# Designs tried in a protein design chat: miniprotein binders against Protein Hikeshi (HIKESHI). Part 11

Target 1, 195 residues: Protein Hikeshi (HIKESHI), of Homo sapiens (Human) (q53ft3)
Amino acid sequence: MFGCLVAGRLVQTAAQQVAEDKFVFDLPDYESINHVVVFMLGTIPFPEGMGGSVYFSYPDSNGMPVWQLLGFVTNGKPSAIFKISGLKSGEGSQHPFGAMNIVRTPSVAQIGISVELLDSMAQQTPVGNAAVSSVDSFTQFTQKMLDNFYNFASSFAVSQAQMTPSPSEMFIPANVVLKWYENFQRRLAQNPLFW

## First folded at step 6 (miniprotein)

Design g8 (from t3 with R4S R7Y K10R)
Fold by ESMFold2-Fast, scan of step 6:
Structure g8 (fold): chain B 195 residues (1-195), chain A 117 residues (1-117)
Amino acid sequence: as target 1 above (195 residues)
Amino acid sequence: TAESLEYWARLLYEKGRLERAAEFLKYALELDPSNWEAYYELGEVYRRLGDLEKAKEAFEKAIELNPDSARAWYGLARVLEEMGRTEEALEAYKKAYELDPENEEIKKELERLEKEL
């Protein structure tokens, strides 16, 4: 029910489910990645009182995973932008993936999402340098991209249904995300400032 | 995704948000219509809502997909009994017991209903 976007790469919409409440995206060639975007795919909201904690993991010099809390996604903020450059030498944070043995290749990092109670999330502290400044032009651009995606996906779902569905009865197919990406790229080519 | 929707439906069920639990189970079934466990859980939700006809239909779907599920037969038996369809409930309890003879709860309900008939 989550997507992961890195500038210049294909969007990922098929997270690997590793537990009832835990999802992982692989991030190959992560040394070339500066920012990662995590967002909710479907029109299906989290149940009241729940959200997702977003973690980043990379292999240390011994090949062991080092997990760090980046931030959160919730119904009120269904997308988040994270700067991961500079985190590769940081210490690991407390994380719900600690008991899991995830096999990884040397050049592949991971984004992990843990579905948790909002009260539990409020007690956790994300890594400080992962949060992107609101005045950062890249952050503003990426947020507009996500806004455009949600508007496109919602419009597409409603148009195909051609009825008044409860938002909770809808879901967004992966091909809608691909169509959005293609449409966004086309518009960028025609007018870089359309966003 | 389907497993996550089922997990969230279970949390909603535990919090008493029954209508929403049913909605999330339906999402799971749209993604994986072969998920007999989701049909079983939907049956439990409808039973708790008091919609016995929908509960019966959901348990029957679970049995259609997995006829070896003692849990699904037990759910069907309980709903049939609540509907006053006592003889049909007895047959469903017998089937549940046959599939899981070590289950003391099923055995007790079967013995209770046999004594009452």
Scores: ipSAE 0.000, ipTM 0.122, lowest interface PAE 17.1, mean pLDDT 71

Design g9 (from t3 with L12I R20K E23Y F24Y)
Fold by ESMFold2-Fast, scan of step 6:
Structure g9 (fold): chain B 195 residues (1-195), chain A 117 residues (1-117)
Amino acid sequence: as target 1 above (195 residues)
Amino acid sequence: TAERLERWAKLIYEKGRLEKAAYYLKYALELDPSNWEAYYELGEVYRRLGDLEKAKEAFEKAIELNPDSARAWYGLARVLEEMGRTEEALEAYKKAYELDPENEEIKKELERLEKEL
């Protein structure tokens, strides 16, 4: 029902259900993550009057999970991008002696989704800098996605070009993919909201 | 996808959207007709809607697919009792108790009905 995407990683589409109304995704090596995209997938909408509250959890200095509300996804807004780099524990405020010669044990962060009534969601306030309305962040994410797609499509086209064509197989010329990529980048640069 | 539809139906049911829950459960069963748990959930939805005949049919399908489900027998017993079919309800409560003798709720309902007969 939900997906979770981090630039440079495989898309997660199998959330763990931890309660009737709660789903989680694990984010290993979360220290390298700046942005997370949460989105609805498939053809199953939220029931009328309901939506999903999106949370981020990381371990504090004692190893206890700390949950923070990032924002929401709804039928009318089925995807959202969140900036989490500024929310992580232990960044920028550690005393030098407290950080020196300390081996950090990598921990797993989580994205949690709680399905709630829209009226209940309206009473909640997300953390200030989590939800990304910045055009710059969206364009950065889109560039990474375009690079990923282009690399995949180019690799596929090269591999297929080395094989004897079969009438049942489809082949996409690499030049067509490249031209689409260039046109899309050009449009995005001139109007980042055309997407 | 069938598993997703079932999870969605449970969530909708908990939020009190009974007709929507029935719709998604029926759709999940179109994709996977062997899912006894979805039939059980559909029975609970119909019982809350007051459609006792459809609730009975759904619980009977759940039992057909998994005759060892104490919850399905318990659901059937409650629907039969609401329908006034007291003798059949007693038999279903006894089967539920045999399958889950540590369940105090089932035991209490069985004892209550036995005292009334």
Scores: ipSAE 0.000, ipTM 0.160, lowest interface PAE 15.7, mean pLDDT 69

Design k1
Fold by ESMFold2-Fast, scan of step 6:
Structure k1 (fold): chain B 195 residues (1-195), chain A 120 residues (1-120)
Amino acid sequence: as target 1 above (195 residues)
Amino acid sequence: TAEELEREAKRLYEEGRLEEAAELLKKALELDPSNWEAYYELGEVYRRLGDLEKAKEAFEKAIELNPDSARAWYGLARVLEEMGRTKEALLAYYKAYRLDPENYRIKLELWRLEFELIAK
């Protein structure tokens, strides 16, 4: 149901389902990550009245996960861009002896998505500074990129539905993602302001 | 002057007079051998001429003079990709991206090449 994108890394579209309502993406070498994009694939919408709460987790010094709420995705807002660079250290977590030789924890963080009632989500407060401004060039580009992807995915789904009567599940093959990117790049080359 | 020769080379490049553009850029570089931008432009001229080896050398010299030039790394990546040197191209695109992370063109090429690797 979900995709996870980190600039400079392969897009992930196969979350690990760890509970009926919980999905996880692994983020190895998370200390090099500044932004994470979470988006719905557009093949299966949330049930009415439900949405997804997006969490970020990193291992503490004992290897225990520390989860923080970043924000939300819903049928009406199926993508969100998060800045996580400030969250990796926490407030005042950098200390004078941070470079000292100590027992190392695994360098793998996680993005978690919990499917929850919209009413429940409205009562929760995401951590500050995780959301990005829509004014930022990166945010504007990413939002247009995702809009274009959704339009492409919708077109593909319609074409696929015409060939397959009523599939309960629709896969998006890797070559379809590649074709979408080629089409997007071609249109961008024709009009640089398209993005 | 070197700057005047460089401007005239750009006009010739736009007119498709690529060999003349290359000659003017070489002359500009004789007058100012530290001008990494002229090496970058020479790389673009050679790439358009289809001389990928000379284009690669020109971009590498531009990078030697200014290793923080995202444009020069991006030019090198494009040439390496056209030469079929995919892994080296990917590393050069990563370098360009790291130097100019807000540049959507560099980001798009990086994503495209990564998607091609998935499809492979």
Scores: ipSAE 0.000, ipTM 0.179, lowest interface PAE 13.2, mean pLDDT 71

Design k2
Fold by ESMFold2-Fast, scan of step 6:
Structure k2 (fold): chain B 195 residues (1-195), chain A 120 residues (1-120)
Amino acid sequence: as target 1 above (195 residues)
Amino acid sequence: TAEELEREAKRLYEEGRLEEAAELLKKALELDPSNWEAYYELGEVYRRLGDLEKAKEAFEKAIELNPDSARAWYGLARVLEEMGRTEEALFAYWKAYKLDPENKRIKIELYRLEWELLEK
């Protein structure tokens, strides 16, 4: 249960499950993206001893996906902000997504999350300086993101109440989102670096 | 036939006529003792009646006959959880998840129980 947010865009809360342990978010028009936020929704935690490795993929000049490890999310650190603007021309990293899907849409990138053993994750090295350091502007940005996310999620939950049962299985109850938002704001106020 | 009795029992179960459903499932099993699905359904009937020991026995028999049945493992997990046998329930949910990893309900229950254990 993951969410993906890009500044100025609608939050995504419905990752596509492409394997038992692998989830992806599509990032259309990725050339304009500088930062992405990946977070756990709090409804379904990782199993004991497991976490999520976060990858970024974009199409190279031949249309082949180039995967790079950005970092990790765990039950203990369920959110992270990554700077991807410097990664769009680099070589690919070692990644668990194999020869998955040639990126057919030239302007669409992906965020991939691979559920892995914590011990296995410890053996991996994220590329460069993808993780974002905290500053005053970051705290203000995060607050605006949370406000936008809460408003979107609340509207989405209401509109989806009339959908069929199978699509509703993908959605988080509105009260869970509200509790998550309030808890996150509390933690952010106590320690801005928790995010 | 055994299959007709099983289908009728499922209809009675959905209507809440649990004792009648159990009777038909037992008759189906007299005709076809290898019918793991009838044992699974009998387990659901007993669980809903609150007879957790009989429900457990029925799900275990269904698993003995078909160890690849994700729903039989899921049923066993639900009963074990209701009995307070949390660690055994967690294993059964995990087994069900491995057999049917695309089933969102199984995954949700597995992670929910794991989370509850972390809270405690």
Scores: ipSAE 0.000, ipTM 0.093, lowest interface PAE 20.0, mean pLDDT 70

Design k3
Fold by ESMFold2-Fast, scan of step 6:
Structure k3 (fold): chain B 195 residues (1-195), chain A 117 residues (1-117)
Amino acid sequence: as target 1 above (195 residues)
Amino acid sequence: TAEELEREAKRLYEEGRLEEAAELLKKALELDPSNWEAYYELGEVYRRLGDLEKAKEAFEKAIELNPDSARAWYGLARVLEEMGRTEEALRAYFKAYRLDPENLKIKWELLRLELEL
């Protein structure tokens, strides 16, 4: 169902299925790899409401896999490019893969794909700097701006009993700010490219 | 003097005498063409008169003379939005935000416009 491509190497189209919903590609000599492309094969879509969470794993000093979430592939975005050069030594993230291949060769990494519900995927945070996209940077900026604006605007919210009759002061009802914030959050969750 | 003409133009603007305010601001700019604040005020006058193209030109001139003026970028953004040039308006609002990140008015317009896209 999936393909994996590394520049200068033969494309892999035969993932090892390690569970009903989990697929793995081996990446030998991973220390020489900077980017990995993961893509869906053919025109066969994910089932309704489902997508693929993409993970990267390398063996730690004990030979145990250290899994990190890179991003996602979906019917609407069937391919993704990931930068892994900064992730070859680091902390693991939460992952659906158990202990696999407890005894590994030191230079073999893996790409894992977990077929998950889109709602579950939306609640997961990929490791920073993995996805190659300016949209992600803008989304993070707008989210931070939204949080700062809501907190700032809320600091000026007062009850009617506390208001003074002053036409020079600007008063914004807290529920108006909350309504817009909730609408933006909802739209962003439904379509991350909304920005 | 140019400053006296600008001060009088502001008074006329506050009274709603927009055509007279524009005339005095133009005279002030003839005496001091480097006065970005007078261009900004002229932009506000034209915006209230409904001449969005002249308002845009005035704000652009103010920005050319002082690119660090958050209010000039904000004025440009408002005019671009009224002209239906939403993407350009958003970029101008972002510029104003970066220059004055604690300005609640700028934050509100950015949030509102972004949600309308």
Scores: ipSAE 0.000, ipTM 0.105, lowest interface PAE 12.9, mean pLDDT 71

Design k5
Fold by ESMFold2-Fast, scan of step 6:
Structure k5 (fold): chain B 195 residues (1-195), chain A 120 residues (1-120)
Amino acid sequence: as target 1 above (195 residues)
Amino acid sequence: TAEELEREAKRLYEEGRLEEAAELLKKALELDPSNWEAYYELGEVYRRLGDLEKAKEAFEKAIELNPDSARAWYGLARVLEEMGRTIEALKAYWKAYKLDPENEEIKLELWRLEFKLIAK
C-alpha cells in the first residue's frame, strides 16, 4: 500500500480505500502544506505492468473536489515528492476520482492514488511544476534521519555490550546497523526520492 | 508558598527523591492550580517513577494551561511512546517540533519514530 508524509504532521499509512484500485489520504489544513511525499510501503510491489497515478484535490468555494494529476509512483520509482503550495482551483477534465462518493469537509484536501496500467500512465501529463525531481531539503532531512538512527543504534549496541549479557535479551549487532545505513545512504545518493 | 513548594520539589527531583518531589508538587498545585510549569514538572516526576498514566494526565493538564509549551508536548510524546501508543506519540512529537524546530533532542526523537513507521 502507500504512505503519505507532510513535514510537521503525522505520517499516514492507512489510506481510505474507495475502490479496489483507488486510495485516498486526507490532508486537513492543507494551506499550511508546501510539499507532500507519497511512497510505497515496501515489500509488496505493484502487479506487473501497473503503477500508481497520484492526484491532489481540495474543495472549491462550493465544497466540490478539484482533482489534479501530480505524478506517478512505480516499482522502479516507489516514492515522489510534490509541491502543492502553488496549485489552484480550475476547470479540468474528468479523472478516475470524479464520479466517486468521497466524503469531504471544506477545510480538507486529499491525495488520491489510482492503480493504473503503465501504458495508460505514460500518456498522461501531470500538472506542471508539481513533481520535484531534486529536493535538497528533503534529501538533507532524510540523510540526517539516517545519521541519527545509525548513531542511536550504534550507541545502543555499545551500551548493551558494556552490560552483563542476558541470554534472553536481543542486542542490535553493529555490523547489521552499518550495512543498513550504507545501503540506505547509497540508495539516497542514487535516488533522493526513493522514500 | 506555592512557589517555594515548587522550587523545593525541583531540588528533590534533581536529587532523585521522586516520591517526595511529587508530594510537594501536588501541594503547590492545590495552592495554585493554574501553574502549568508545576504540572509539567509533576509529569516528569511520574514518568521517572514509571507511573505513565499519571504522567500523561499531568502533561495534558500542562498543555491545557499552556498549549504553546514545546517541552510539555515533548514530555507527553515520550510518555505515549513508552506506553506503546506510537501514533499518538508521533502527533505529540510533531507538535513539539513545530513549536521548537531548532531543538535537536525533539528532532532526533521525531525522526527516529517517523523512520520506524516508514520502515515497516
Scores: ipSAE 0.000, ipTM 0.092, lowest interface PAE 20.0, mean pLDDT 70

Design r1
Fold by ESMFold2-Fast, scan of step 6:
Structure r1 (fold): chain B 195 residues (1-195), chain A 93 residues (1-93)
Amino acid sequence: as target 1 above (195 residues)
Amino acid sequence: SKIEVTIRIEEDGKKYEFTFEIESPYRIELILWRIKFFLIAHGAKELTVRVEAESPEKAERFAELIVYIFRLLGFKEIEVTYEGDKIEITGEL
């Protein structure tokens, strides 16, 4: 019913159903995540009068989950982009007598979706800066993807002297990729709606 | 599942077609994003994705995801053709 997308990671489309009305996605290495996209797959709409409340959970210092309401998805607004970088544990949590760097083991956070009545959802207040403009978030995601693609393509670059011929394979000069990257980035910076 | 991507490019009045297979459908958003960059670099106008899934229901789910990504990437004139567990999705830039 739902999908979860993090820039640079595999899209998740198989939420774990933990109750009749509750679904979760695991987010490993959540401390490296700035934004999460939650969306409906379009196969099954919400029943009339219902929608999904989207929550974010991470383990606190005692290993207990801390849940925060990020926002909502509905049949009329089937996707939402959330900024979670300001909501994670460890952000600004410092002891007054010391600031030591500690090696942290990657922890698993969760996105939770609760199917609720629209009237009930209208009475709830998401955390202040979690929801972001689709255009702004798409622009940030696009820039991350642009960087990822350029790095990926460049990792295959070889000099002609090192090239191994493949009869079925196409090759693109690195300069063409660079030119495209610079042109696309410039256009994106001038108008985020150019896509 | 079998996911096949066909890119069509027109240069100097000649048409070229490149086809390749995607092994993992769960990375399709990243793959299609990278393909869009390739299309822009070569002035390509059309992208076709063919999906052969384990069942018609799975094929429909993949089609919906691909269409969503196509729209997110700015493709227009999106057409979907169904044939049981096989689906073909074509979009223009």
Scores: ipSAE 0.000, ipTM 0.110, lowest interface PAE 15.5, mean pLDDT 65

Design r2
Fold by ESMFold2-Fast, scan of step 6:
Structure r2 (fold): chain B 195 residues (1-195), chain A 93 residues (1-93)
Amino acid sequence: as target 1 above (195 residues)
Amino acid sequence: SKIEVTIRIEEDGKKYEFTFEIESPKRIEIILYRIKWFLLKHGAKELTVRVEAESPEDAEYFAELIVLIFRALGFKEIEVTYEGDKIEITGEL
């Protein structure tokens, strides 16, 4: 029913069902994650009057999971982007084995989805500013994808003296990529939905 | 690599299919972002991207990239089909 996406990682579409109304995704190396996207696959809608509450969990100083409400997904809002980097992921890492866990055993966090009544969801307040508005979150995601693409493309830049003629490959001048990047940023700032 | 995009739209009980070729894999991210807006504007239900890569390894690279973009854009029911250096990715809005 649900998917979980982290930039630079394989998309997860097979949540572990831990109860009839509860689903979990594992997030290994979560301290390297800034944003998580949670979305509905579209095959199965929520029953009328129901939606999904999205939670984030990490181990506390005693190794016990701490669940925090990030936000919601519904049939009308089937995807959401959450910023998890500010949720005290480093707090408690100073226990005697914190450095070993980071180095040897990557810390594993979880995204939990609980199917709940919409009226119940409306009475709950997500932690901090983990959830951004859908427009803001999409703009931030597109900006990160834009930055990632520009950096990735630029990493393959070669001078003309280093080019080997090959009919199987196409080359784009670095200036064209830069002009595209600047144009896209300008248009995105004016209207996030310009594409 | 050859990249072909197929858009399927259903309006007024009529089905339309538009197919076009993308000249550069490095532009796929930009093009798919623009295609999403077109699909939403016209109530399109399905997008299919076909890639003929230079190797099976390249096909896997493009499959991963296109799936990430599809998920980022809110596509559902994503299906990936492999046949050596060929891949087909289909998603619904």
Scores: ipSAE 0.000, ipTM 0.094, lowest interface PAE 17.9, mean pLDDT 64

Design r3
Fold by ESMFold2-Fast, scan of step 6:
Structure r3 (fold): chain B 195 residues (1-195), chain A 93 residues (1-93)
Amino acid sequence: as target 1 above (195 residues)
Amino acid sequence: SKIEVTIRIEEDGKKYEFTFEIESPLKIEMILFKIKWFLVRHGAKELTVRVEAESPERAEKFAEFIVIIFRKLGFKEIEVTYEGDKIEITGEL
């Protein structure tokens, strides 16, 4: 039902279902993560009147999970990007005696998705700096850039009969550009950050 | 031999209308795939496509092609309405 994406890592599409209404993604080496994208796969919508509350957890100094509400995904807004770098604890590594205590906290965080009533979700307040930007905005910008490039490239299309051979120039068939455009657009529709 | 296609999307009480002159069936398939993506990302579920052509026969053939694309893209409850010299295709995601 859900997907989770971190830049530079393989997309996760198989969330672990831990309850009827709860799903979890593991984020190993979370200290290196600045942003996380959570999205619906589009195959199965939420039931009417329901949506998903997105939580982030990391281990505290005692190894206990600390859960924080990042935001929401709904049928109307099926993707969101969250900044988690500002939510992490760095206290241990910044301690004056850190070099004398080299035991590191386990570096596995989790993204949790809880399927909840929309009315219930409306009463909750996400942490203030978690939702940095809209994935939809990035997707729209990328689509516009894709359209601009395709239109620009296509404006130079000529038939073979109109071509003058030149050893210093390379030519790409117009149908190859069209196939690339279609493939890129399809992938962008499924995963806005696939590139 | 041009076909005029008007695409209508309604979201949050706002109406968006786009009109294109199409000379190739392949172009409309790309446009409709792009529009489906827009609907999914913005939570809109209904798409209406209006077709006008130089002849009723040509408009009807193109409307049939649009219905095939709608099915391919996953639209359900596809309705075709004839309104004078115009053919309107409506589908839901």
Scores: ipSAE 0.000, ipTM 0.076, lowest interface PAE 20.4, mean pLDDT 66

Design r4
Fold by ESMFold2-Fast, scan of step 6:
Structure r4 (fold): chain B 195 residues (1-195), chain A 93 residues (1-93)
Amino acid sequence: as target 1 above (195 residues)
Amino acid sequence: SKIEVTIRIEEDGKKYEFTFEIESPRKIEWILLRIKLFLREHGAKELTVRVEAESPERAEFFAELIVKIFRKLGFKEIEVTYEGDKIEITGEL
């Protein structure tokens, strides 16, 4: 039913069926993988009203699988590209594979496909930065860096009443930092390479 | 023989390139058909297939086969480059 493409590797067209509605592809040496393409073979369409939710799983430091929702494939959009670099150290998303005891090898990641009702899929939110479209690795990194800096700077914000007068110390108003952040974010959205 | 396929897509000004291997020559037409559909979904227009054959004669055979498949699938501007037992075929959609 499904195929899986990883740059530099043999294309996989034989998913392991682990349940009536669940399919898995093994991804050995997953630390070298940046993008994964999932597609329908075109031989068997989804039943009416159904589609596939695509998940990524890797073993954490304790050997436990961490599942994250990447996105969806449907009869109307039978292929998708996902960026998985940057997700390997993240927390797991809500997933239907939690009750399954899928045997795995340490250092082998998996792509999971769960056949679900389209209405149920519409209520799910994929992890951020997984879908490939208008954002590349550089743009994603820049946005995360901006968010981190703003959150860090704002964590030191105090009211004027909480400040001790200190001639040797300089203070930057929080609203100036916010204005810079908003301006940079707006410019980045218009042209990711403006800097 | 080693058969590599490279697909290039551009979405919202971002460029992506994927290269992978085909494990069996018998699957080549089917896989290229799926790739054509994938390219259409993502607005990509170019596909490159590279073959490292066991001999120049075998490379020529694969070049002819792949060109025939490209034409059958509707690719145009087909370009073939030969280098002994290695070939590269590029087509536009």
Scores: ipSAE 0.000, ipTM 0.280, lowest interface PAE 16.0, mean pLDDT 68

Design t3 (from t2i with Y6E F13Y L23E W40Y L41E F74Y)
Fold by ESMFold2-Fast, scan of step 6:
Structure t3 (fold): chain B 195 residues (1-195), chain A 117 residues (1-117)
Amino acid sequence: as target 1 above (195 residues)
Amino acid sequence: TAERLERWAKLLYEKGRLERAAEFLKYALELDPSNWEAYYELGEVYRRLGDLEKAKEAFEKAIELNPDSARAWYGLARVLEEMGRTEEALEAYKKAYELDPENEEIKKELERLEKEL
């Protein structure tokens, strides 16, 4: 149903279903994580009027989870980027008290997804409120990568007269690449998270 | 998977999204047409929508797949009673009771209808 991506780590696509409407991903060594991407796999859409509330949890001093609302994913916005580095407070590394609070055992945080009514979700306020700017930055980066890919691919365009017969080679017309690029850019402009 | 679709349908049903619940149950049944529980749930959805004829058909299909399901017979009895088919409802309540004699709700409804008939 859902996937979870952390930069530099293997993508997780097998959420643990802990209730009829609740799914969880484990995030080991969460202290090193700045951003998390949560997305729908596209196999089964949410029922009309429903979406997923995305939560982040970390263990407190007693090992009990402390849940915080990060944001939402919906059929219309099936992926989202969340900044989590501030939620457990990166200020813990700025302690002047003789290395107190530096000796910590590895902890496992979790990303939780709860399927809820859109009306109910609209009444809730996510912590951090940095998802929008992160998405915008990612969209700009993605556009730049697409431009680079299109320019690179176009540099290999050849006329039909220049093609040599080869049973193992495939040739794609440059206008097909251009058409794909234009369609992808149009879709990104209409919905930056369709990727 | 069929199981996932059925879970979504149950959630929709509990939230009162009855038309959507029916759609997801139909999808689940296309993937697994032998799932009598899904037919039973579809019957409950149609009953709440007020489509008593479709509810009856769904419960009858559930019974066809699992004739030992007391709750499917109970569902059929309730729908038949709502349709005004009182004597057929009584027969279905009796069958539900025979399959689950410890169920106080079924027993109470059977006794009530026997006196009213």
Scores: ipSAE 0.000, ipTM 0.235, lowest interface PAE 13.7, mean pLDDT 70

